# Ledger of designs, part 2: VHH binders against Flagellar brake protein YcgR (ycgR)

Target 1, 263 residues: Flagellar brake protein YcgR (ycgR), of Thauera aminoaromatica (c4kar8)
Amino acid sequence: MAELSTPSPASPAPLDGGRGDELEKFTLRGARQILQLLQDLITHRGLITAHTGGGHSFMTAVLKVDEERGRVVLDPSPDPQANRRALAAPRLTCVTQLDGIRIQFPLVGLGEGQDKGRPALFAPLPAEMLRLQRREFYRLQVPLAHELSCLLKAEDLARKPVEVSARVIDIGAGGVAVVVPTGAAEFVIGGTLPACRLALPDGEPIELDLEVRNLNRQTQRNGTEQLRVGLRFAALPRAADTRIQRYIFKTERALNAKARGGL

## First folded at step 4 (VHH; framework vhh_7n9e_1)

Design b12 (from s54 with E100T)
Fold by ESMFold2-Fast, scan of step 4:
Structure b12 (fold): chain B 263 residues (1-263), chain A 125 residues (1-125)
Amino acid sequence: as target 1 above (263 residues)
Amino acid sequence: DVQLVESGGGLVQAGGSLRLSCAASGFTFSSYAMYWGRQAPGKGREWVSGISGSGGSTAYASSVKGRFTISRDNAKNTLYLQMNNLKPEDTALYYCARDTGYSSSWYEDYYFDYWGQGTQVTVSS
């Protein structure tokens, strides 16, 4: 599908047209598959990051799928400004994961109203959903109990060097996502952060160079704003790669054991 | 309503220079990182350069590093791209883009919201 990767000039767009073709084989377009996946998100209490554009996002969840009316019902943000941005956006890009598998889908035509007397957001069912099941796309959601952090070397709003201790929220073979307070430092997509330190639960911090791949301002459920920064490992020494892979494997194994025991 | 209006494109000989401008309106310009992207005929969009809100940090694609310079004037709500030593391979429609992030995954390329209409740059050999 050539049209998949050719959005309008005013629309959000990937910068690699070839990536659209690669991702096509992971794209679900069947109505039954889409409905089942949305239902799985409800069943597994999947939290969704909804990107509203402008580097802004908020956390939501699918509350209900209205098959009869062809709509999805979403949990609104407690921040009225986040809801206003969402309603003004031409599209939302919704990102979540189930068992480490990344799921992404667009919502177009967002509206607001009430569901059973409570505020709700409504959107038509997406025509497509992306489900990335390949190992190289896997991201481990870092358990809060692990308190994983990365010390970033960046610049503040006055162009002065600053060190920011950022919480690691997900990690994979090629990088990490971190959260920093809004305004703590400035980042630019494509910029390099030299000599950062990744602290894993065991051993000394790993020193590494990180490339900024994406930025997003996220309004959390408690109304506070955080900046989410996606960071690629620019060059990863073999020993560091081994430690990161070991952490991912060990944590996955523990989470799998907990999930089976909890059932 | 967010608007981005590019200008300064044109036809230029290989080895020549052009300066692109992007006039921004409808948002607090200094609060956003800004970007230049381009799309050659029959190809997808390619990220070219970025600049932080204050202008303190910049980044460049390897294909343009050393030849292009990104800058901004926050008092004028304007983004610039100075293009030197232009090559035929630089022929493309050049777009101004505002900061955005879709995900933390490195398999995803740079995604941006609010692209302008673009300005055409043609470099003859």
Scores: ipSAE 0.320, ipTM 0.741, lowest interface PAE 3.0, mean pLDDT 81

Design b13 (from s54 with E100S)
Fold by ESMFold2-Fast, scan of step 4:
Structure b13 (fold): chain B 263 residues (1-263), chain A 125 residues (1-125)
Amino acid sequence: as target 1 above (263 residues)
Amino acid sequence: DVQLVESGGGLVQAGGSLRLSCAASGFTFSSYAMYWGRQAPGKGREWVSGISGSGGSTAYASSVKGRFTISRDNAKNTLYLQMNNLKPEDTALYYCARDSGYSSSWYEDYYFDYWGQGTQVTVSS
């Protein structure tokens, strides 16, 4: 019998634009399902992006599950400021992937301590976990070797026009996620960036309009900070859509072949 | 502690105007983009408008574009929403919000961390 109450979020719920109800069918609430999924993240050494609020996040991992106390143990950030933000946050939103499946869950009541003599973060087990099958919301993690970039047309912090070359880290049917240098440009969710240029291998850059959908100031495990921007494609020409899909499928096949080649 | 306090809602006739305010405290206001969202009776929450930290960039939902204007006064730590030509469909509880930086892998979703308690706007026919 668990002695700990399932924590309810103290933080506000997301503005879902009517999509929240559709995500309910992908939400796990069974205690055994949650424990199994967390254990799978440990087994596969899954990296987790923990969002601490205010556009801030850090990289972590589940080190173990303390089933008796109803707690997860997380790897702290090497950045002390990220850990302080996490401990001060009313809620963490944890996001990761496992075999192409997006996993998201809240953690409330984060504390710090030690596990086996090493610093660790502790939180009660989540009451729910979102598990989205990749086929509906698929995105490819872009290999660093591809050096895929997007030239953004935006405004700097002084409201002057600026062009920023951003590294593409994720790409899907609906958009891209990019990394921009800190302070290089200013973004607002819902804003439109016209006539941006997406550079794909084996062809001319694709000119497209992008809508800003999300912003994330992320502290990486090596302590470096970066701004990640999620960008939605405005209506793509069919030729551009075909090229993007070919890149995604070709790269996924190559990555899957490489993984199997190690057998 | 982060606090967002909305005011300026009320009852107005269709075609009327209201100006909403949001007083922010507990964080460096000018460092964050700020947003207005709303929830109508029997409907989910809807993003309405956003403004960058400097005030240089703004965005609007298509349903309000041309009728609503978002602005901010960083010296007063205050966010505003000027609502003109109000329609019965604009009836909702209006919230001031600060974005939490939802994962870049979700192009269609919003997640806001600190919300105010909201201010009710009712537009009569």
Scores: ipSAE 0.083, ipTM 0.588, lowest interface PAE 6.1, mean pLDDT 79

Design b16 (from s54 with E108D)
Fold by ESMFold2-Fast, scan of step 4:
Parts: C-alpha cells; structure tokens; sequence
Structure b16 (fold): chain B 263 residues (1-263), chain A 125 residues (1-125)
C-alpha cells in the first residue's frame, strides 16, 4: 500500500542525520545568512524538492520571505494530497542547489492560506540551513588556457555515429558541461554516450560513459550559436575519479593563489 | 518576465488522444531545452518528456515512450505534447517547464527554473 513519490528522474535526496559532526561546519545558523540564502533562491528561482516523509515529496519554490513576520512563503503543490501530507508532516526536509552548492533545510509548523489572493503555504524561517560545499557538489570553471576537451561519441540526424570534440566549460565530481557547435550532433536528454574521452592535462584521455542531462542553445556575444550540454558521469572507475578530483583540486588551488595576491 | 501557459487538457476515454500546447513568452525560446511534467493525485511531480532547443533531441519517461510525442515550433514559441493511447494512469495535471540552462544542478538532477500552472488531463476507464 505504501508508495514512493519522487519528483523527476534522479531527484535530490536529503542527507541523513548520521552525518551530524561531519555536516556541522556546513550548517548556517545566522539569521542574516539564512535570509540572504533564501533571497538568493528566490532571485535564481531555484526549484525545491520538499520531502514530507513516508517516501513522499513534491516540487515547490520560495515565493517570498516575510522578514517582519519571520516566515517563508512556498508554492503549494497542484496536488491536494501532497499539500495535505505536507501540512500533516511534523517536518519538511527541503533540498535544492545554488551555484553548484547543495542546500538543505527543515521547515516546521507549515500552514496554509493565501498570499495576494493566491493559495500559498507558510512556514516559520528555518533555524538552520545546510550549505554543502563539498567536492562532490562543486563545479570548477575551466580556465580557457587549459583547452580542456571531451571527445563525444554521438549520432547525427540520420543516426550515424559521429565524433565531436567539445570544449569543457566546467567540471565537477559528478560531470562536465561542454559546448559544441549547433548541429554538430544530436543529443537525447537521458541518453547515454558510451566510450567518450575526456582529455585532462598531463596524461592519457580518460574513457568514460556520459549521460545527457541538459541541452541549451545560446547565441554568443559575437553572434555565433553554440549548444551547451550538461553531461553526468554514468560509470566512473576509481582511478578516473581520482584523476578528475586531482585536476579540480590543483586548478582550484592555483586560482585561489592568484586571488590571494599572487600573480 | 517569463511566462508559460498550458492548454489542451480535458476529459477523454481510455485509448483516446489529446494534444497539449504550451505558449512561452519573455525569453529566447529556441535557446532553452523544454520539458513536460505531470502530477497525479497523491503523487509528486513526474518528468514525462524533454526536447532540446533546436528540437533535434528528445527523451521520454519509460511509462509514456511510444505513446507520447514531444515537439516544438520555435517560430511560434510553442511546445507541444501529442498524447496517444491514453490510459487511466495518465490522469494528472500536465505542466511545461523551462530548463535551468547552466545551473550547477544540471548534472545531479533535472531542474526546471520556470513551470506553468498546468492543464488537467482526466482519462476515464
């Protein structure tokens, strides 16, 4: 009779309480920091997965922060049962991301009402927010000088194999963002590109399988069009993971050294 | 001011067809991947289908593959979902959503930065 309700493929799951000491250093408890982070979620229109317990969750967003009343205003679910579960829950666990950083926070004392004539959910401001700045959630902006590339094994419009050399614009523990010329290949969201080759400095290319997560066609300032592709590491051997993390660490440290008054 | 407005929902008998439309405004439509999602009574939001900015790449949830077809008309800033061989289990509020683009969430999860209010689809047995 029990059902699991999760939003979309690969919805973010909440981190467990068994990591208490490990997560303390990433926990925000300052009222001003909490308000600033909630405002950033509004400004960037970040989607939030709200977990209500019993394997149930729904998609929401912060619509408003009422600083005077110490409340957050949330977008209700179009599903009345999801809203009833949320209102009955002793606690919501809210999970989202902002700029490569995983954000998680509890809401307690959820109420229902209206904001400017529209249905809304209300909750007191959270006393704490987790801002998890760990390597598994970090994205490094790749320096142009590194000329980092990934050879993609894809298909053209006729479903014939093509190889596309794509420039890597950012990289994290979970994947890469690349740019390709518009029309160079066809990509299917959720599709797997097998045996792609990621070229890192100081070594042989890493062979890996990539899952297509996002596609965005942009006109650049010089008038050229590019396709930006978000790619997840579908299966990553430990040796490859170590090399990628080492590259990220080394590059991050070099950039930080320059920012701290180096060259 | 980004707006997404869905239409085309209604009541239909099992085995029937519906075509949903989503009218987009306030952004360069062809620069964004677009999605259809749905939320059935008692369930969370479920991803249904996605389409690239050019329309050249599409993907579908296993539950709808072979029955639903996503498409777009970039000249008209409109997204479509052709739904064939509808089942009672397809009963849901259907909404369109815009890909967040270069957001850091893209390789951990499918994120929508904007979505419409939805259009109700009810499939009778």
Amino acid sequence: as target 1 above (263 residues)
Amino acid sequence: DVQLVESGGGLVQAGGSLRLSCAASGFTFSSYAMYWGRQAPGKGREWVSGISGSGGSTAYASSVKGRFTISRDNAKNTLYLQMNNLKPEDTALYYCARDEGYSSSWYDDYYFDYWGQGTQVTVSS
Scores: ipSAE 0.000, ipTM 0.157, lowest interface PAE 14.5, mean pLDDT 76

Design b17 (from s54 with D109E)
Fold by ESMFold2-Fast, scan of step 4:
Structure b17 (fold): chain B 263 residues (1-263), chain A 125 residues (1-125)
Amino acid sequence: as target 1 above (263 residues)
Amino acid sequence: DVQLVESGGGLVQAGGSLRLSCAASGFTFSSYAMYWGRQAPGKGREWVSGISGSGGSTAYASSVKGRFTISRDNAKNTLYLQMNNLKPEDTALYYCARDEGYSSSWYEEYYFDYWGQGTQVTVSS
């Protein structure tokens, strides 16, 4: 009989429940589907956040798929330390978005070498990829030109209240992801940030409570470090929910119109 | 090597108290948020509490809020969990954890990379 294995004390695992059975219907395991999705990421020049464990991640991209050798070729980080962490990791968890749809996949057996004379990371093709098509997993990548910000009410390293203006990098029905300079404030997963102010175009900032859901130190392609904070909307008034959804839909329509009128 | 060693568990009657400790080594302790999780027999792991690097911010699961207090001593590289008014439902192996590793859903799941071996807490009815 096969029993669900209890994760070992050193294993990464969900602490407050699993969604494995619900995610199965969104899991791609066909070789052709996996190859097509990876190719779509290349075509759209999708940026990938590769989690190496220990709260560390780096920004990468799929440069090509080597079907003959069954490998994916990734863009290495400009930070040598990030690349060393990646190579030492038992697996990378890669997270990206394509047209607002969340895509996740594991890479195991990462190696380094050269591709056309440039440094590259190599890994076997993933055996599975998640493609999450539910509304609650849809996240709009916020255009840089919108300069969307959230004023966070947090504490600094000396336990004093501080206000941090954080750049919103993505937004969905359930929350936002923001970036802050490393050391600007302290955060804890599960902590509540009360009375934060989300600045949307057209109107007064929305006051809302945010719960910290994840923390990731990211090394950008230019070698700088930033802290990415995933924030869940705790209690969202109907009017605020309406304004957020309006922003998302308006921005999607504008991006779709630009794509249809583009090159 | 990151090492986390929990202690302070034991058998206690309902309504009693225990203080758990976690000795950390192999990293700059004050630079990391730290967490307590637990696993009851036949159940998955659940998050219990968290504390920021300086100790300025704390968070608690609804089931333990008001009864448990998380704290840290950065000079001693030690994390604590003060547990008061213990209930039979608190019976579990308690784990100390560092960092967030992978998050499969940005608003639904917590993942942690490094865990200790755990310390057993048993609450008699």
Scores: ipSAE 0.238, ipTM 0.689, lowest interface PAE 3.8, mean pLDDT 80

Design b18 (from s54 with Y110F)
Fold by ESMFold2-Fast, scan of step 4:
Structure b18 (fold): chain B 263 residues (1-263), chain A 125 residues (1-125)
Amino acid sequence: as target 1 above (263 residues)
Amino acid sequence: DVQLVESGGGLVQAGGSLRLSCAASGFTFSSYAMYWGRQAPGKGREWVSGISGSGGSTAYASSVKGRFTISRDNAKNTLYLQMNNLKPEDTALYYCARDEGYSSSWYEDFYFDYWGQGTQVTVSS
């Protein structure tokens, strides 16, 4: 395939801070969400435009997140002047895109050092990150009262087939996030769970194949571990897709009505 | 302390083979799915392969499927990646990881913590 020859677009400018109220709903402040998003930028080869103020910027990337020291490690510019400007700046405004979604975050306290013997820049983890969500990528947080569940067909630790009823935490057009007790079944990212059954409030369970996309272990106060599993819908039938979308839109509308309602 | 130590990289000609190893310590190895990822110079990390704790399930990125084989020896706490028919585009620093990934709302993406020095694989044409 021939490469598309298009002029490189100018790097997107940072969004106006005077729109704080309007951007608050797209601002992530949870440590888990910030760590997840930074890892997303690493895995997606996200090139970042770092703005140092005064019209200056340089291209960088997150090389890794150092959770123990609470910092991000960034690829330095090949231009020594750009690195000097960055180190002298009181704040960097980092702007990138992940699958067309604008992501913006501040870095304060930039330092210079080495990672695996190579020059690197580092900064404390940002306290907030802006992620402008597109409607098509919306994930509905499932109300506990709906008791949404998905019966997973997987393997246990002895490689035997097992069925696990998992609580659905969130749902979108592309998949669900569920929780299961740690040790109830084995999961591998990229693996397929065939013939699972998604229970929606109205009608028969939907039979579908799910692909494991992410895993996160959670320790409860009683010492019991749970596993959060992100699952992508594979080959979703049109009727199933319609039912899932209807559930999402109906629930979102009901939640918006509750949030807007005041007595 | 959890430790993952990769080894087995090197310089190899296109069409050649290498076997990578990852020695794990500080956790119950058989209780965790294990993964290989890679990062080419100036690029982000790419998920390569995964294997469940028992070894019963495996998964591969489309770019390596049919050429790479992931395996594990739970008695030795070691993860392996057999790489056959290597291509110049396989040149990267290779990392192993366990399934301590972060919660994500994006179902299209794979998220892992690839920490440690990794092992360098360079494929010449």
Scores: ipSAE 0.281, ipTM 0.721, lowest interface PAE 3.3, mean pLDDT 78

Design b19 (from s54 with Y110W)
Fold by ESMFold2-Fast, scan of step 4:
Structure b19 (fold): chain B 263 residues (1-263), chain A 125 residues (1-125)
Amino acid sequence: as target 1 above (263 residues)
Amino acid sequence: DVQLVESGGGLVQAGGSLRLSCAASGFTFSSYAMYWGRQAPGKGREWVSGISGSGGSTAYASSVKGRFTISRDNAKNTLYLQMNNLKPEDTALYYCARDEGYSSSWYEDWYFDYWGQGTQVTVSS
């Protein structure tokens, strides 16, 4: 129901179409994979937000998959105007979440009819489905010799702004893991750290917004504690993304070229 | 909605075996990497093992490699840990966890998201 989610940036909007090249590795194109994911959505009883364009959307669900006719059956909106907008749209962009995993797919050629005497919407099976799984990201263990660091903009225990230089222990396309002394700053899972600075071995520091994803305390041999912090890259600019990917690729290749990687 | 329930712990003599189970519900089990972790009395959390969503990839802590085997049955939404040649040092509360974090690898211990109460394993002598 569009009234429950005002058509604004705060609504669960589709991912930017310009990110298709970055999201290709998370895109399912195999017929069996698509059918299995649609079946998971049916089994989970997942609610889908279907975007019809012009800031309009409605709540639906996949009721059935008709494999013989190659189509999906959707629950129509109780709002007749929403159904009319959907039928007139060149495509629906369907967005849902399955156990925290974002799923997004297009439907083209929407029609209306009846299923067992009840109103229904029909569309051909999507040719692709996006499934964003964090586990598909590669993580590079950072060589100690590289002395990679990230300057974090955080708050101390008194809730005052503080800058903490943290050692980067691993890095991937989606983020970094860092180590900080226990008590140097306070972190909240889901909190954002704006304007942090990631220092790669070559070039100027990269300014990034980071989201705190996880926290773990580690006791050192000398009895001191360190905090490990997992950080997600938020709103990563293309130039920064390219530099990070280049560092990962270059370092991995150099390590693999050694007969003894040692890390 | 997410629930993880561990079972199969108990008291066993050194050199013995136990099989732990973790019953998962409230999510699409095959879509998530899963882990086993443990915590001994008065000590910090230790990563034990991890398995990918398909079961095609596994990883183990050095302390248990060659003795423990992680597996999963996606049709039954169940994670297993077969523990052989148990040592007194294996005495701990064992818990299963789902990898829910971003910017983590399923093989990294600090990305555990613990939901169960755990199952106690005690190895005597």
Scores: ipSAE 0.000, ipTM 0.109, lowest interface PAE 16.6, mean pLDDT 75

Design b21 (from s54 with F112Y)
Fold by ESMFold2-Fast, scan of step 4:
Structure b21 (fold): chain B 263 residues (1-263), chain A 125 residues (1-125)
Amino acid sequence: as target 1 above (263 residues)
Amino acid sequence: DVQLVESGGGLVQAGGSLRLSCAASGFTFSSYAMYWGRQAPGKGREWVSGISGSGGSTAYASSVKGRFTISRDNAKNTLYLQMNNLKPEDTALYYCARDEGYSSSWYEDYYYDYWGQGTQVTVSS
């Protein structure tokens, strides 16, 4: 095969090169914009999933912004191992939502200390924050009171068929995220779970095929470990899509009304 | 609505070549890094290759380096994988995937937003 190539040794560049430039229109770089967004997360009590690498994450929150010292103060995990993983990580990838808008930002140089005599994590203010207002990125956080569940058709750790009722924690146009008890089932990224049943209010469960797209062992703020499974709708009939969209819209309106009512 | 649709798979003899395509829709394609992954029967998923949104940077798994070439056409919202000198070990379902953006590791699974359904590649010995 004839091709243009150099005889000199070469190594492939890291894939993350140039991504920031391509997301520039969604990237906040102004110091005041970053400070305001972080303050908005504090005001709205936004829970943050902090990814530490290797499929691990923990739940945190921004407790305050120390503008004079140029840093954020984060709520540490009650699990000491999660905090050790975070401190050892070269970078945290923080993911949250504000009014259905996906927000991501890196934290580099995480340290530990005390705030008002209580343990806290500290990091320099991020140089940039990603704010994505796109329909495909919108995820409704499912209220616990709705008891939304998806019956998964999977295999247990012994490879025997098992049905697992998983709690749905978020839902969007393209899929759901669920939590399952550790050891209840085995999942393979890219694998398909056929004939699963999504239970929505006001109707029969929706039968659908789900593709496993990500797995994350997450340490909750109470120190409990759980497996979070991201599931993509492999194919979604129009009627099912309409019901899911209606549920998202109605729930969002109800949550907004409740928040305005001070509930 | 984000959609990724793979095509170009099939049955090929060892030493042969195949070109896979991934048609993307529902997002600004040039703003995202894209990846190819594969899953062989009875095995876990394996990262194969990745490309930056501009196409200026590429990376490959050691098992395919020198044999596979990743490319993209941002005007057509299409990702490609040119596979040369195929081996029986390359038999797998091949997926394209979109980077979720702003992650601490570009090849880790839990950073990806969307995957396609895949296209089957079978290499006979």
Scores: ipSAE 0.000, ipTM 0.104, lowest interface PAE 18.6, mean pLDDT 77

Design b22 (from s54 with S105G)
Fold by ESMFold2-Fast, scan of step 4:
Structure b22 (fold): chain B 263 residues (1-263), chain A 125 residues (1-125)
Amino acid sequence: as target 1 above (263 residues)
Amino acid sequence: DVQLVESGGGLVQAGGSLRLSCAASGFTFSSYAMYWGRQAPGKGREWVSGISGSGGSTAYASSVKGRFTISRDNAKNTLYLQMNNLKPEDTALYYCARDEGYSSGWYEDYYFDYWGQGTQVTVSS
C-alpha cells in the first residue's frame, strides 16, 4: 500500500473559490508559446508586479530571455529591501497585462547577478503562463491622461471617517484597482465601502458600493511604497454598468487605434 | 522576524463555544489588518473573518456570520476569534494571518501568507 506522509503547512496554497480548475483552459504550457509571450512583454515594455508573499510586491520588467541557459532576466528594484524579499521568497507570482489581457506566471529559484555590467535578477523559465482572454477577466489599464479617480469612504487609524480620492489604475466588468498613499486609510479584505463615487470622463460620478478583495504593498520603480487595493462592484446598477462598459470599450478602441499608428 | 502563534482550540460538543487567540510579534501589530482562516480535512484553506488595524471594520464569511466574532487587543498584540454555536462543519485547523491578500485574477479570490502553525478545533455531533 502507498505511504501517506503528513502534509507540511509551510507553503500555503491560494484560496481560489474553485476558480483554479477554470483557469486550466487559459494556461500555456508549450515552450515556444511561453518564449513568444515573454518576448511580447519585452517588446511592449510591459511592467510586471512581482508578488513575493506577505502582501509585498515590487515593480519589475523582463529585460531579456536567455534561451541557451533557460532563464529570464528581470529588472531589479531600486529598493534593496524589495530585492531581499524577492530573493528570500520561495516563489514569485508575476502579474502583468498586455492589451488588457491579464498574464500571470510563477518564477521559482530567483537569483541575483549582473547582465552586461548592470545589476539583474534571473530565474528559470516558467513551466506555465496564464493568459486570460475573457471579457469577465479583462482589465483596462487606465490612461493617466484620463485622471480617473474613485472617492472612497473609509476609516483612518483613529476610527474616524475619511474620504480618500484614489487613482484608478485598472478597471473591468467586475471592479477596479486603485492606489492609495500609505497610511491614508484602513482597509480589510471582505469589508464593504458604501457609497463610493467613481468619476468617469463623461457625466456625473457614479455612486457604487465596493467590496475590498485584495491588498498589496508595492515598491515602485523609484523606491517609494504604495498600497494597491482591489475593489469589487458589490451592487452595480444597470445604468452604471452600461457607462463603465462604454468607457472601457471606447478607451480600448482609442488605444488600439494609437497602437496601429492612427493619427 | 514575523511570528504568529495560535492557541485556544480543542474538542467541543455541537452548540458549544471556543475562544481562539493569536499572539503576534515582529511587526507593528496595529498597522495591519488581521485575519482568521481555516482548513478542514481534505479541503483547501478558506477565509473566515477579518479585522482592520484599528478594529473599526470587520468582515465575515457567510458560513460563520452571526456565530463568530473577531476582535483584537493592540496593546497586547493579540487577535481573537469568539466562536459560538459551533457545528461539526466548523471542524478545522484554524490559522491567523497578517493583512496580505493575493488575487488569482478574480475579484473574489484570496491568498494569505504568514500563516502560523494553527490550532485544531474539533466539533463532535
Scores: ipSAE 0.402, ipTM 0.792, lowest interface PAE 2.5, mean pLDDT 81

Design b23 (from s54 with S105P)
Fold by ESMFold2-Fast, scan of step 4:
Structure b23 (fold): chain B 263 residues (1-263), chain A 125 residues (1-125)
Amino acid sequence: as target 1 above (263 residues)
Amino acid sequence: DVQLVESGGGLVQAGGSLRLSCAASGFTFSSYAMYWGRQAPGKGREWVSGISGSGGSTAYASSVKGRFTISRDNAKNTLYLQMNNLKPEDTALYYCARDEGYSSPWYEDYYFDYWGQGTQVTVSS
């Protein structure tokens, strides 16, 4: 008599894999592991998107970890309003990547002050950090020299068809992340963008149906706002999948060879 | 200040219908995509449906597609969810959410800002 069985909930949901119980195995709670991961972000000069709630975010970085006082020191935004929103927020959600792996962590109790005479933001060390080590969560950071783009077919605020050439900033087996200027087009999480065209090196653009999975407004260092759009491959032909995987593999291999031979 | 107030929940029999409303204030309603989410007893929040600022694009979770219809009236600053063919598994507290381009699928609490208090939907038999 086994009466305690609940079927796994059906996907595809926009949160696909975002349930708390599923994320537990990717959650780091050891103080040593958290300190090491934060130090790795400093060493690699990892750029962090800090979400302040209200649909707002800003770009920051971990400047240092103060182990004695149990806190992190963050680079403030050049936009004073973004800093005020961050200080007023009950929590920041920090999102970054390291070696193609997505890292997320909360910061609670943000304060402001100075570090070595320069403005800084301070927060207690996070009690947990999420490090998504699944293959489907792996994202290759696209080298700027590759000039990867995706032509998005969307609608503007007046419901007029618009084509937006978006820069591809990361790519994985399941999709891409792109950046567009705020206001260039309307997006809705879970919405479908049909017949978009992904331009890879060496070949014709790949025609794809893309699903909007996440949206993120970012304030740039120069104070301008851009929209980062996470897009899932809705129906990927096998030939297109092969080309995308080959691009990822070759680019990873080239980056690894460059890193190892860079002395 | 941003306010979202849900209404229209209640008790219905399986196969029945309900229409939920969300009254929004404190922001330019037509400039934001709006969403319905729900939380069943003992579960985390999950996304149900979304609609773009102009209403030109909509999206639905697979579990509700074909049964639920999201709509908005920008002149009245109101979001709606028409729920048809309700099932016992639709029993949940339903939330209205604003999303001005922010989402984190790996942090459910931060998918949408300015969640309202919610309206309870209970589906029986």
Scores: ipSAE 0.358, ipTM 0.756, lowest interface PAE 2.6, mean pLDDT 80

